# VH-VL binders against Cytochrome c oxidase assembly factor 8 (COA8): the designs that were tried, part 82

Target 1, 167 residues: Cytochrome c oxidase assembly factor 8 (COA8), of Homo sapiens (Human) (q96il0)
Amino acid sequence: APERGAERRDTAPSGVSRFCPPRKSCHDWIGPPDKYSNLRPVHFYIPENESPLEQKLRKLRQETQEWNQQFWANQNLTFSKEKEEFIHSRLKTKGLGLRTESGQKATLNAEEMADFYKEFLSKNFQKHMYYNRDWYKRNFAITFFMGKVALERIWNKLKQKQKKRSN
Short names: E, the ipSAE of ESMFold2; O, the ipSAE of OpenDDE; V2, 0.75 times the mean of E and O plus 0.25 times the DockQ between their complexes.

## First folded at step 3 (VH-VL)

Design ma12 (from b23 with heavy chain S54R E57Y, light chain Y92W; framework fv_belrestotug)
Fold by ESMFold2-Fast, scan of step 3:
Structure ma12 (fold): chain C 167 residues (1-167), chain A 119 residues (1-119), chain B 108 residues (1-108)
Amino acid sequence: as target 1 above (167 residues)
Amino acid sequence: QVQLVQSGAEVKKPGASVKVSCKASGYTFTEYYMHWVRQAPGQGLEWMGVINPRGDYTSYAQKFQGRVTLTRDTSTSTVYMELSSLRSEDTAVYYCARSLWGEYYFDYWGQGTTVTVSS
Amino acid sequence: EIVLTQSPGTLSLSPGERATLSCRASQSVDSSYLAWYQQKPGQAPRLLIYDASSRATGIPDRFSGSGSGTDFTLTISRLEPEDFAVYYCQQWGDSPYTFGGGTKVEIK
């Protein structure tokens, strides 16, 4: 069990890194960037008095985060693997070793790498188009429920004010 | 007309794996999530996991994590549930069921696939 | 995980009677996250109610759902012969998405 005020890292079942916020936290906690997705995970605070709409909003945001983390982790790993394969292939074609005379890893210049980036983007264009569509669809839903939650909070505040004044 | 058609009954030995299919028709396959729910004889329903047929999103119940794998084939509008390291307590009827993203009640169900694990 | 407890386990009634089925959650569940299903022997479950009170397409108006917080109810105002089945409540407010143990509505 983590100690009082301690922070601990863990890997979620979804394959993304997790962290434990301080026990005194009363708000959402933002963690360090995930090693693979390079996105910062959010640990959502669950109030004791969470409303139905707040719960629905939180679940939509949590699921969208997991989807987003999985997508970018997979994409970044694929990019890194294919980039390394491309560099090795081009060095082999040039008759060059994997290391320079100074013992550093051999690399390609920006013009040579531009070919890889163009090919990678072209190959993954449809995948990224569908990602963007789904991302907008999800954020549209989240924004809609954020609006509902905001209205609910205003309404509850007004009702509490009236009760306080009538006493 | 929406239909989810599952593969036929399976009989397996303990330690084996089983792969059940669920073929969707009558709607846009990639616009709905597909869930897997099982029911042991005389028992209630148990959620196993979900897959987004369009993307790389899957989520599994912790109890099945490491044993269950959900996959899909968009060319045939089919979702697959593979359960490994089978035990006698995995004997159940396995259902696929459809939901919208962010609304996880199940409007259409497959007919069910009976999986029996016996020595 | 949220545990849903259905009561009674078995409800013995005659056609024409009212059936009232209870589903109680171990912790508060948003009504928007509660659904009810009907299952007949040898068949897959069928969605009856979603969002605690909204009838699914094709479901007769004799079926109604109500409740909030931890207490939810499915009511069948006048039982028809085809209504004798097992009924399950389901929550999807927290993963894993859990079902109740079921209530069997049987002929007296």
Scores: ipSAE 0.015, ipTM 0.591, lowest interface PAE 6.3, mean pLDDT 83

Design ma16 (from x21 with heavy chain I54L S105R, light chain D29S; framework fv_cixutumumab)
Fold by ESMFold2-Fast, scan of step 3:
Structure ma16 (fold): chain C 167 residues (1-167), chain A 124 residues (1-124), chain B 108 residues (1-108)
Amino acid sequence: as target 1 above (167 residues)
Amino acid sequence: EVQLVQSGAEVKKPGSSVKVSCKASGGTFSDYAISWVRQAPGQGLEWMGGIIPLFDTANYAQKFQGRVTITADKSTSTAYMELSSLRSEDTAVYYCATGEYPYDRSGYYYMDVWGKGTTVTVSS
Amino acid sequence: SSELTQDPAVSVALGQTVRITCQGDSLRSYYATWYQQKPGQAPILVIYGENNRPSGIPDRFSGSSSGNTASLTITGAQAEDEADYYCNSRDSSGYHYVFGGGTKLTVL
């Protein structure tokens, strides 16, 4: 079993019942965007006659989804936290409060925020490079297993046709 | 029900490199993830890096970045860890450890099965 | 300078309960895994995914976590439980694993 689950204690509630597929569902179901990753999860339907190969493909897709969700949840939280810290620090340096005279949240202009974005992208360059590499390799593996499942389904249909013919 | 067999003890000079092997048996090699963990005499465990053969993806601890290379050969079900620019403080027992790759969870695996360790001594 | 910190030593009387702790900010986000190591032997996985036991691990071993702290509890310690215990989890990036410094458990 995996060291890391899809659930993060401090970033998302631990538990299975975030939402559930409609009753009597016999298809994969796409849920609402995750609070932290902003990605829509896919809830996979499990056929009663699922082959070992189909199970492996489904689990690989589930694992890749959880890996993808956790990466983006981490990135989004880190980005938001560091952005707020950067804005707060710069406003403090300028001697400005966190809110304008009109009561709106004080913000930095585009030129000032460019410094933050440049630093964030530079700091996270290796992380994003590893993500892209892993994303492509995971998708190659999924495509390979999808091909195997397709061949299995073709073989099963041919076997069924042969059995019906051989009476 | 996987078994890990590691290569034998090595004695190396400072500045050289060492390559330790870890052969897996009793399962489909591509279903596993393999970590390398070292332990200096009288010290704790230190994760060096790992590889997931199915994805052909290796990750390294920051301390070892640029000095360690982890590879896998699916045809022989063998993982390798090569450490370069050896120093006396690299004297340690080097373990490989593995677990079934978690298809239903994000990220890595638990180190369920461990090799017996390979002693690497770096002599001055 | 370890991201996960453990006390280096702890003692427990035979049959009593002992709690080994592991602290680090990444534990707020990731579960701890626990390994037992006896002298001259490779480590053995005893707890994973917070509180799951592999086949063959006695039920006196349990795991828990709260905030930045993970704990391994041995209820009714036995002589054979004397060993070094290591926690393991992900670093703050989620890409790398880090071990705690280890806790030597002495059973009196």
Scores: ipSAE 0.000, ipTM 0.509, lowest interface PAE 13.1, mean pLDDT 79

Design ma7 (from n51 with heavy chain S30E T106L, light chain D28E; framework fv_ebronucimab)
Fold by ESMFold2-Fast, scan of step 3:
Structure ma7 (fold): chain C 167 residues (1-167), chain A 123 residues (1-123), chain B 111 residues (1-111)
Amino acid sequence: as target 1 above (167 residues)
Amino acid sequence: EVQLVESGGGLVQPGRSLRLSCAASGFTFEDYAMNWVRQAPGKGLEWVSGISGSGYSTSYADSVQGRFTISRDNGKNSLYLQMNSLRAEDTALYFCAKDLGEYYWLSDAFDIWGQGTMVTVSS
Amino acid sequence: QSELTQPRSVSGSPGQSVTISCTGTSSEVGYYNYVSWYQQHPGKAPKLLISDVSKRPSGVPDRFSGSKSGNTASLTISGLQAEDEADYYCQSYDSSYDAYVFGTGTDVTVL
């Protein structure tokens, strides 16, 4: 039989932004914040004797990480675009240019920006609520499989002790 | 009400391409891994490809690796299989199948199957 | 990819019991593999009968049972009935290939 754990699939992730895992490691590695999501990705260590159950747990964690990265990358992009549109709209309403006298980009004060934050939060309330629900569901699944892996490891140790005693 | 409906099958010449679609309804599509399974006339079941709930992870049988591409559009509740460089041995009824476990291949079981769409590769 | 090995056919009379074996790969040495079973009537899509070696989905009669010993999983159909005449497939996950694997299939004939 060939190698375990579909390592080849994890080696070259697709997408615009990615990180390179460290050279030779026996532990999970935490990378720098992603350009778009601003979340730190985790590179999962794959042991040579990984069980099918352990592989499923790792893949579930990787799937959840990617889902989380996509959500926040999209949310941050939307926030940035709508923020700029709000600023430009307010400046135009005041009859002000997009640039200051010094040639720098014009901005709004904190009181004015509070209106944007309130509106953005209200508009995205349901979206964030659905995100939180799914986040909890995914973490429940991960915790459940972590428990299964722990039980498998205990069972295997007990089997090994029994074999050693019989010899 | 929970169902999968495949489409896009037909007669195609060797070396050509074909795209299969699977429309899902009655469940939260993005929460489940999806699979393509084929069955040649009078033969057994063969797993072809799978895709995770988010679409991040994909996997393929050795017989189709490099020729077939699985994809999904969660906004349209649709699963796709792009089949390139078709061979006579790709002739089969292609089933769309939903994984029983959420997100990834957690349960090793498919609880919902479509009726299948027939692909015939012949000159 | 390797396939799980099943007998080509098994037969029995109404009311009897029949058992179908499914032998897994050696890639799960030291661990238990997970096995599901499907029933397929001619011209129909497969139907899930058993998941996780022995778990029966809602709507599947008690006369269908699954078990496992070593590298071989078994599906037992007790109180065999005419409507049980169908093809049966086992399924497992092969971690070496990150892929699902089906058995070779068994034709159950009710005499």
Scores: ipSAE 0.090, ipTM 0.681, lowest interface PAE 6.2, mean pLDDT 82

Design ma9 (from b26 with heavy chain Y32W E57R, light chain S95K; framework fv_belrestotug)
Fold by ESMFold2-Fast, scan of step 3:
Structure ma9 (fold): chain C 167 residues (1-167), chain A 121 residues (1-121), chain B 108 residues (1-108)
Amino acid sequence: as target 1 above (167 residues)
Amino acid sequence: QVQLVQSGAEVKKPGASVKVSCKASGYTFTEWYMHWVRQAPGQGLEWMGVINPSGDRTSYAQKFQGRVTLTRDTSTSTVYMELSSLRSEDTAVYYCARYQLDYSTGWFDPWGQGTTVTVSS
Amino acid sequence: EIVLTQSPGTLSLSPGERATLSCRASQSVDSSYLAWYQQKPGQAPRLLIYDASSRATGIPDRFSGSGSGTDFTLTISRLEPEDFAVYYCQQYGDKPYTFGGGTKVEIK
């Protein structure tokens, strides 16, 4: 088992928001990009009269956001780590230190970095394929529950109209 | 002078956890990887894992996955190795060692002085 | 994982003699990322050689390394009394990083 995968909670955001919605918020609030995932977290507004079905939809959306944040945080950390190791390995192979004569951090040219990007994408192909599959599955579930919530709201409006006419 | 100084000897009971420290000095702490290696009495060297102090990124040997945790504190230039669910076979001297990626100096230099961990009932 | 096999397990020699230590890898070590360490009782390992043949800072010129691929050698041209110790090879070409079982160089 991969070291970082086994310790996901230690290396990736847990999905607990560190920001607060504005005081006047009666809608979902979008925060600044997360330091690790580079994705903007959404803080979901919770109505006082939220139905069990609406709560299920909101929790599904929150869980999907958490999963997405963790995936990209881990991917970005893995990318940065492997990029650093690649650069260090190439500099060592060429007999170069980590710093230039002027004390600046040594870098590789764009052509050499292209080799790293191609290999990284190839190596992570299966992982990204499974991510996409799960992403579509989650979006289908969200769409399905959004439909159920819409139907519930229509039914409740019809019931309210009927009750209003009776009173 | 580049130096790694480790915490003192520990005696633990089976099932306990141990946390060994390794304090770095004489270089920029966040620019170099730190490895952990152990040596059981009368046996050879066994690699446990590595940490990049700049991002708190870690990689562990499969044998220790789930039991070993490497962490760092940049304010004290210290790396920690925590090993949980201790067994008698975990009795060993534990070393930290810097990953030196410089064309004038080899890998795993310097090493800490070692920390003896004894697991006994 | 790459398994490193050191031979002989023990090498009994007198001061002034030449010591030749072998380290064989189960698969090719890319870029000759192989190091040699010396360890004396009660002490941490000391780096001698890195990149198969490069001598570390402060290491006497009687120590030399050679080899590539799967076969590596550490040579001590003329043993001094302080050279009687255990020697380990280590590869850092692939994770997990692995060490050999060690060769003890002892006085006859």
Scores: ipSAE 0.000, ipTM 0.420, lowest interface PAE 24.2, mean pLDDT 79

Design na11 (from n42 with heavy chain N54D; framework fv_ebronucimab; at its last look DockQ between E and O 0.50; V2 from the best seeds 0.00; counts 0 for: pae E 4.4 > 2)
Fold by ESMFold2-Fast, scan of step 3:
Structure na11 (fold): chain C 167 residues (1-167), chain A 122 residues (1-122), chain B 111 residues (1-111)
Amino acid sequence: as target 1 above (167 residues)
Amino acid sequence: EVQLVESGGGLVQPGRSLRLSCAASGFTFEDYAMNWVRQAPGKGLEWVSGISWDSGDISYADSVQGRFTISRDNGKNSLYLQMNSLRAEDTALYFCAKDHSYYIGSGYFDYWGQGTMVTVSS
Amino acid sequence: QSELTQPRSVSGSPGQSVTISCTGSSSNIGAGYDVHWYQQHPGKAPKLLISGNSERPSGVPDRFSGSKSGNTASLTISGLQAEDEADYYCQSYDYSLSGWVFGTGTDVTVL
């Protein structure tokens, strides 16, 4: 079997979104945007001496991230599907094919698309309102625990200084 | 293993009160939303109320709003349902159900208790 | 209160397939919320059968499958067995109620 040239065949393809954390990582890392939600996932670092409070904060952030990813993945999928159905329906009404003579996707004018966007936004208004309410509830809890963790870390540093002073 | 054990059911007269309890074990109780679901004899499932991990998010079915109060004690791994102004239509087997999520609405009920029977009789 | 609509009963013989529909509204299934399915044998508590439209929990046979399209979800039981004789309930979240809604329930009879 012929041997492959390492430089030519081992180079990563342009546009590859694969991201790996550093081998000796001791910090959180941010991944590429998810294909469906368009949100960047955070991979949380777990320290060896994680306190119960730090663990609670991390789990709360992880669960909120999963919830947020799920919401936007579903919303984007629904938007894309309904947009495609709307375009196809309108093109059929006009007696036009799905592709132009050049092979490009056939498009609707801005006025027709504006009607779709207005209807989609109106239909999803209450859903987005409830999403925002829940998003604020979750972020309030996260912010509160971030404050508690910060205070815990300050308090631990003060106690370490006191122990060092007594020795 | 995950276990949910309901208690506190019984026979009560209309207009009176009853308090149900659910003892949870086998999982980190403080991390999950909890729910009460009821089923009248020979009828279907009806969601009654839910409470998030931190008690910061609480919801009720319209049929019980203003009469029932859900609460939890994470230190005791316990869920409660205070039922006031009981009506004949509240007669049902009351199930405790564990949510797969921290908050109401984003999970599913992965574990259920065996239920405790509440009979409201005039 | 709002309920998801299911047929009252479906029946089949051993080895056949049956499908149970679950129809919601624009505030629950139609809003994109997942549908979950529960199985309840007579005198027992409900058991999670399908989560997130189509996912099977550990221990659930592969002959149970779920799907969702628009305002309707479906549970299909292939290779029907005597032990499948039970009540089946769908469930989804309703944002206008800020709470869970269950289906009306379907009694599966194995002849």
Scores: ipSAE 0.392, ipTM 0.748, lowest interface PAE 3.1, mean pLDDT 85
Fold by OpenDDE, look of step 4:
Structure na11 (fold): chain C 167 residues (1-167), chain A 122 residues (1-122), chain B 111 residues (1-111)
Amino acid sequence: as target 1 above (167 residues)
Amino acid sequence: EVQLVESGGGLVQPGRSLRLSCAASGFTFEDYAMNWVRQAPGKGLEWVSGISWDSGDISYADSVQGRFTISRDNGKNSLYLQMNSLRAEDTALYFCAKDHSYYIGSGYFDYWGQGTMVTVSS
Amino acid sequence: QSELTQPRSVSGSPGQSVTISCTGSSSNIGAGYDVHWYQQHPGKAPKLLISGNSERPSGVPDRFSGSKSGNTASLTISGLQAEDEADYYCQSYDYSLSGWVFGTGTDVTVL
């Protein structure tokens, strides 16, 4: 009975990094690169006295991170798949097998692969343009809120100093 | 409890304008993108427009581009759809739909209103 | 095409399993965007049924399951019940439209 090749569930993994920071950490942690997106996830610390503004900033950052993880995971998967298909199709056209006589995976030369990269970039140009636009919008908002949070923290420190002087 | 209540629907003649409103409650309105989805009688769902939490990102379906304007007032927890140059094809039940995310395309529609009926007829 | 393709209707007997397909393009499902599913009973607003290809919101029975492969997503209803008679819509984001796209809808009937 031919072993039915396990259809690799191309389920784009929900990018929940398996990295768990230490429970006692009071800081943001950077995890290892995700295997699909190759992006390093940030685990955000949630302080007990998180202000509404800090919370909003954190949530914006979290959503943007997830958005980025998903985009690049999907992009990398698509790239890998199309690359493999391209290689296979070209080898077949050349009458070459997928493996060399030495049992190594057959590859195309740099010139042939250059055609693939050019085509891939051309095909995905619009997608990248939209991504870049949205990336700038999201990061602008995040940066703006970072400024707000910074100002809030300064203000709170000043208030505390005034209260200590009045007592 | 999350509630979305659409209003402003009615009978209008072709070429006229109408403004729809959606009153939101039960969640932090300013933390979510909002959408309008319509359903013509006996037809499927059609996405009409979306707006990000900060109104920095707005998108329209091609069918309404240049005629409809989506807006929001976060202080009033309200979403709006200004519909100009109405056509018979715009006849539909219009739903207000809450996005799960801050931005368009990052989430899904987790809550829907009951809709407001817009009828465009001569 | 501005719509995801679904079968017009699917029918099954109580206790049977039915599957609804949702086929997109390279600019939506094929681009890796998630597929969401909605259930709509007659005269009611749509309700979220499946999010993120396969996630069930609270209150959605486990007999509903979602999957995605390539340009196609699927909703499976196992152990079909009379209450499952409704219209079902898939949804995905399309980057070329900078907007959401819905499926054509599938009418599920319980025989």
Scores: ipSAE 0.637, ipTM 0.847, lowest interface PAE 0.9, mean pLDDT 91
Fold by ESMFold2, look of step 4:
Structure na11 (fold): chain C 167 residues (1-167), chain A 122 residues (1-122), chain B 111 residues (1-111)
Amino acid sequence: as target 1 above (167 residues)
Amino acid sequence: EVQLVESGGGLVQPGRSLRLSCAASGFTFEDYAMNWVRQAPGKGLEWVSGISWDSGDISYADSVQGRFTISRDNGKNSLYLQMNSLRAEDTALYFCAKDHSYYIGSGYFDYWGQGTMVTVSS
Amino acid sequence: QSELTQPRSVSGSPGQSVTISCTGSSSNIGAGYDVHWYQQHPGKAPKLLISGNSERPSGVPDRFSGSKSGNTASLTISGLQAEDEADYYCQSYDYSLSGWVFGTGTDVTVL
């Protein structure tokens, strides 16, 4: 059975795909891994009786997901681009072509590639440090609101029980 | 209708202080990051400072770090900028800008005030 | 301190198209952050024109379009009208500055 997968627009933001769940969904939907970020997006269920707190939690989760998807999509693209540039530069320095005799892309051995991996991690350390700080701030807020929503739901159930006892 | 009204600008001597205010209406103020942006006469836009919906994330441009303090009062739907140790280069029209997102860096500025003028001159 | 580079001015006749470039660095546009565009008429506050590289808010004509590739974003105004004469600024986030950066601004003149 076919499923409506992620669809890209030519004018869409870079590094993020737009998954569209089946037309009939009453639950949060976890889509396939995004082509660029390799993260599975959640498509959130919006109940008709969503409370203001539930709406705020959903918006925080949606915003954090988009932020996270964009970060990792960009990191994966940057990694691929810089990897190819590094290989090209090292092959040129060695006087070698970009392709082997069989026509496959020439590459470097594991020891030679270790310099690339070290340089990439070092270059991106500060960026990832800021990402980690922001990630924790966002997830703390989400966890806090999940607790608020849980308390709201318990209170509503107790209030509904009081009405049934008096009825 | 979303409205942002800045106030507190004026003429001051270098080294003195001013406090800018921005009164917000027409939206749920506590759900959005807020920003200050300035524009020197005849020049372009310069981001000054931003504050997340809950004041848990605050950032400043390097040019104002340590001299300016951004704050918000979600109970009064108000954004503030305390400007200390003012310099001639701080002379600008200061705009209050509403972010579309809860946090700095992941949104965009969907509404702007008309600005309040700050002139720092001896 | 870091700023996004835009041409100082561009011009075109009514009905023609103009394109404004916005070039950043590896810590802002090149890091994958979205580019937003603002229009500012003389004596007025800036107004959001394009968000998320290419998205038009309601009320913005479809003759405005945006795109991004690598370190560069572009705003295209097709079918120029007299009302499009204004300053245009791009904007992106910069993780090394922990803050927003604006472009240098482009004065669009309709001839």
Scores: ipSAE 0.281, ipTM 0.693, lowest interface PAE 4.4, mean pLDDT 85
ESMFold2 (binder alone), look of step 4: mean pLDDT 94; pTM 0.962

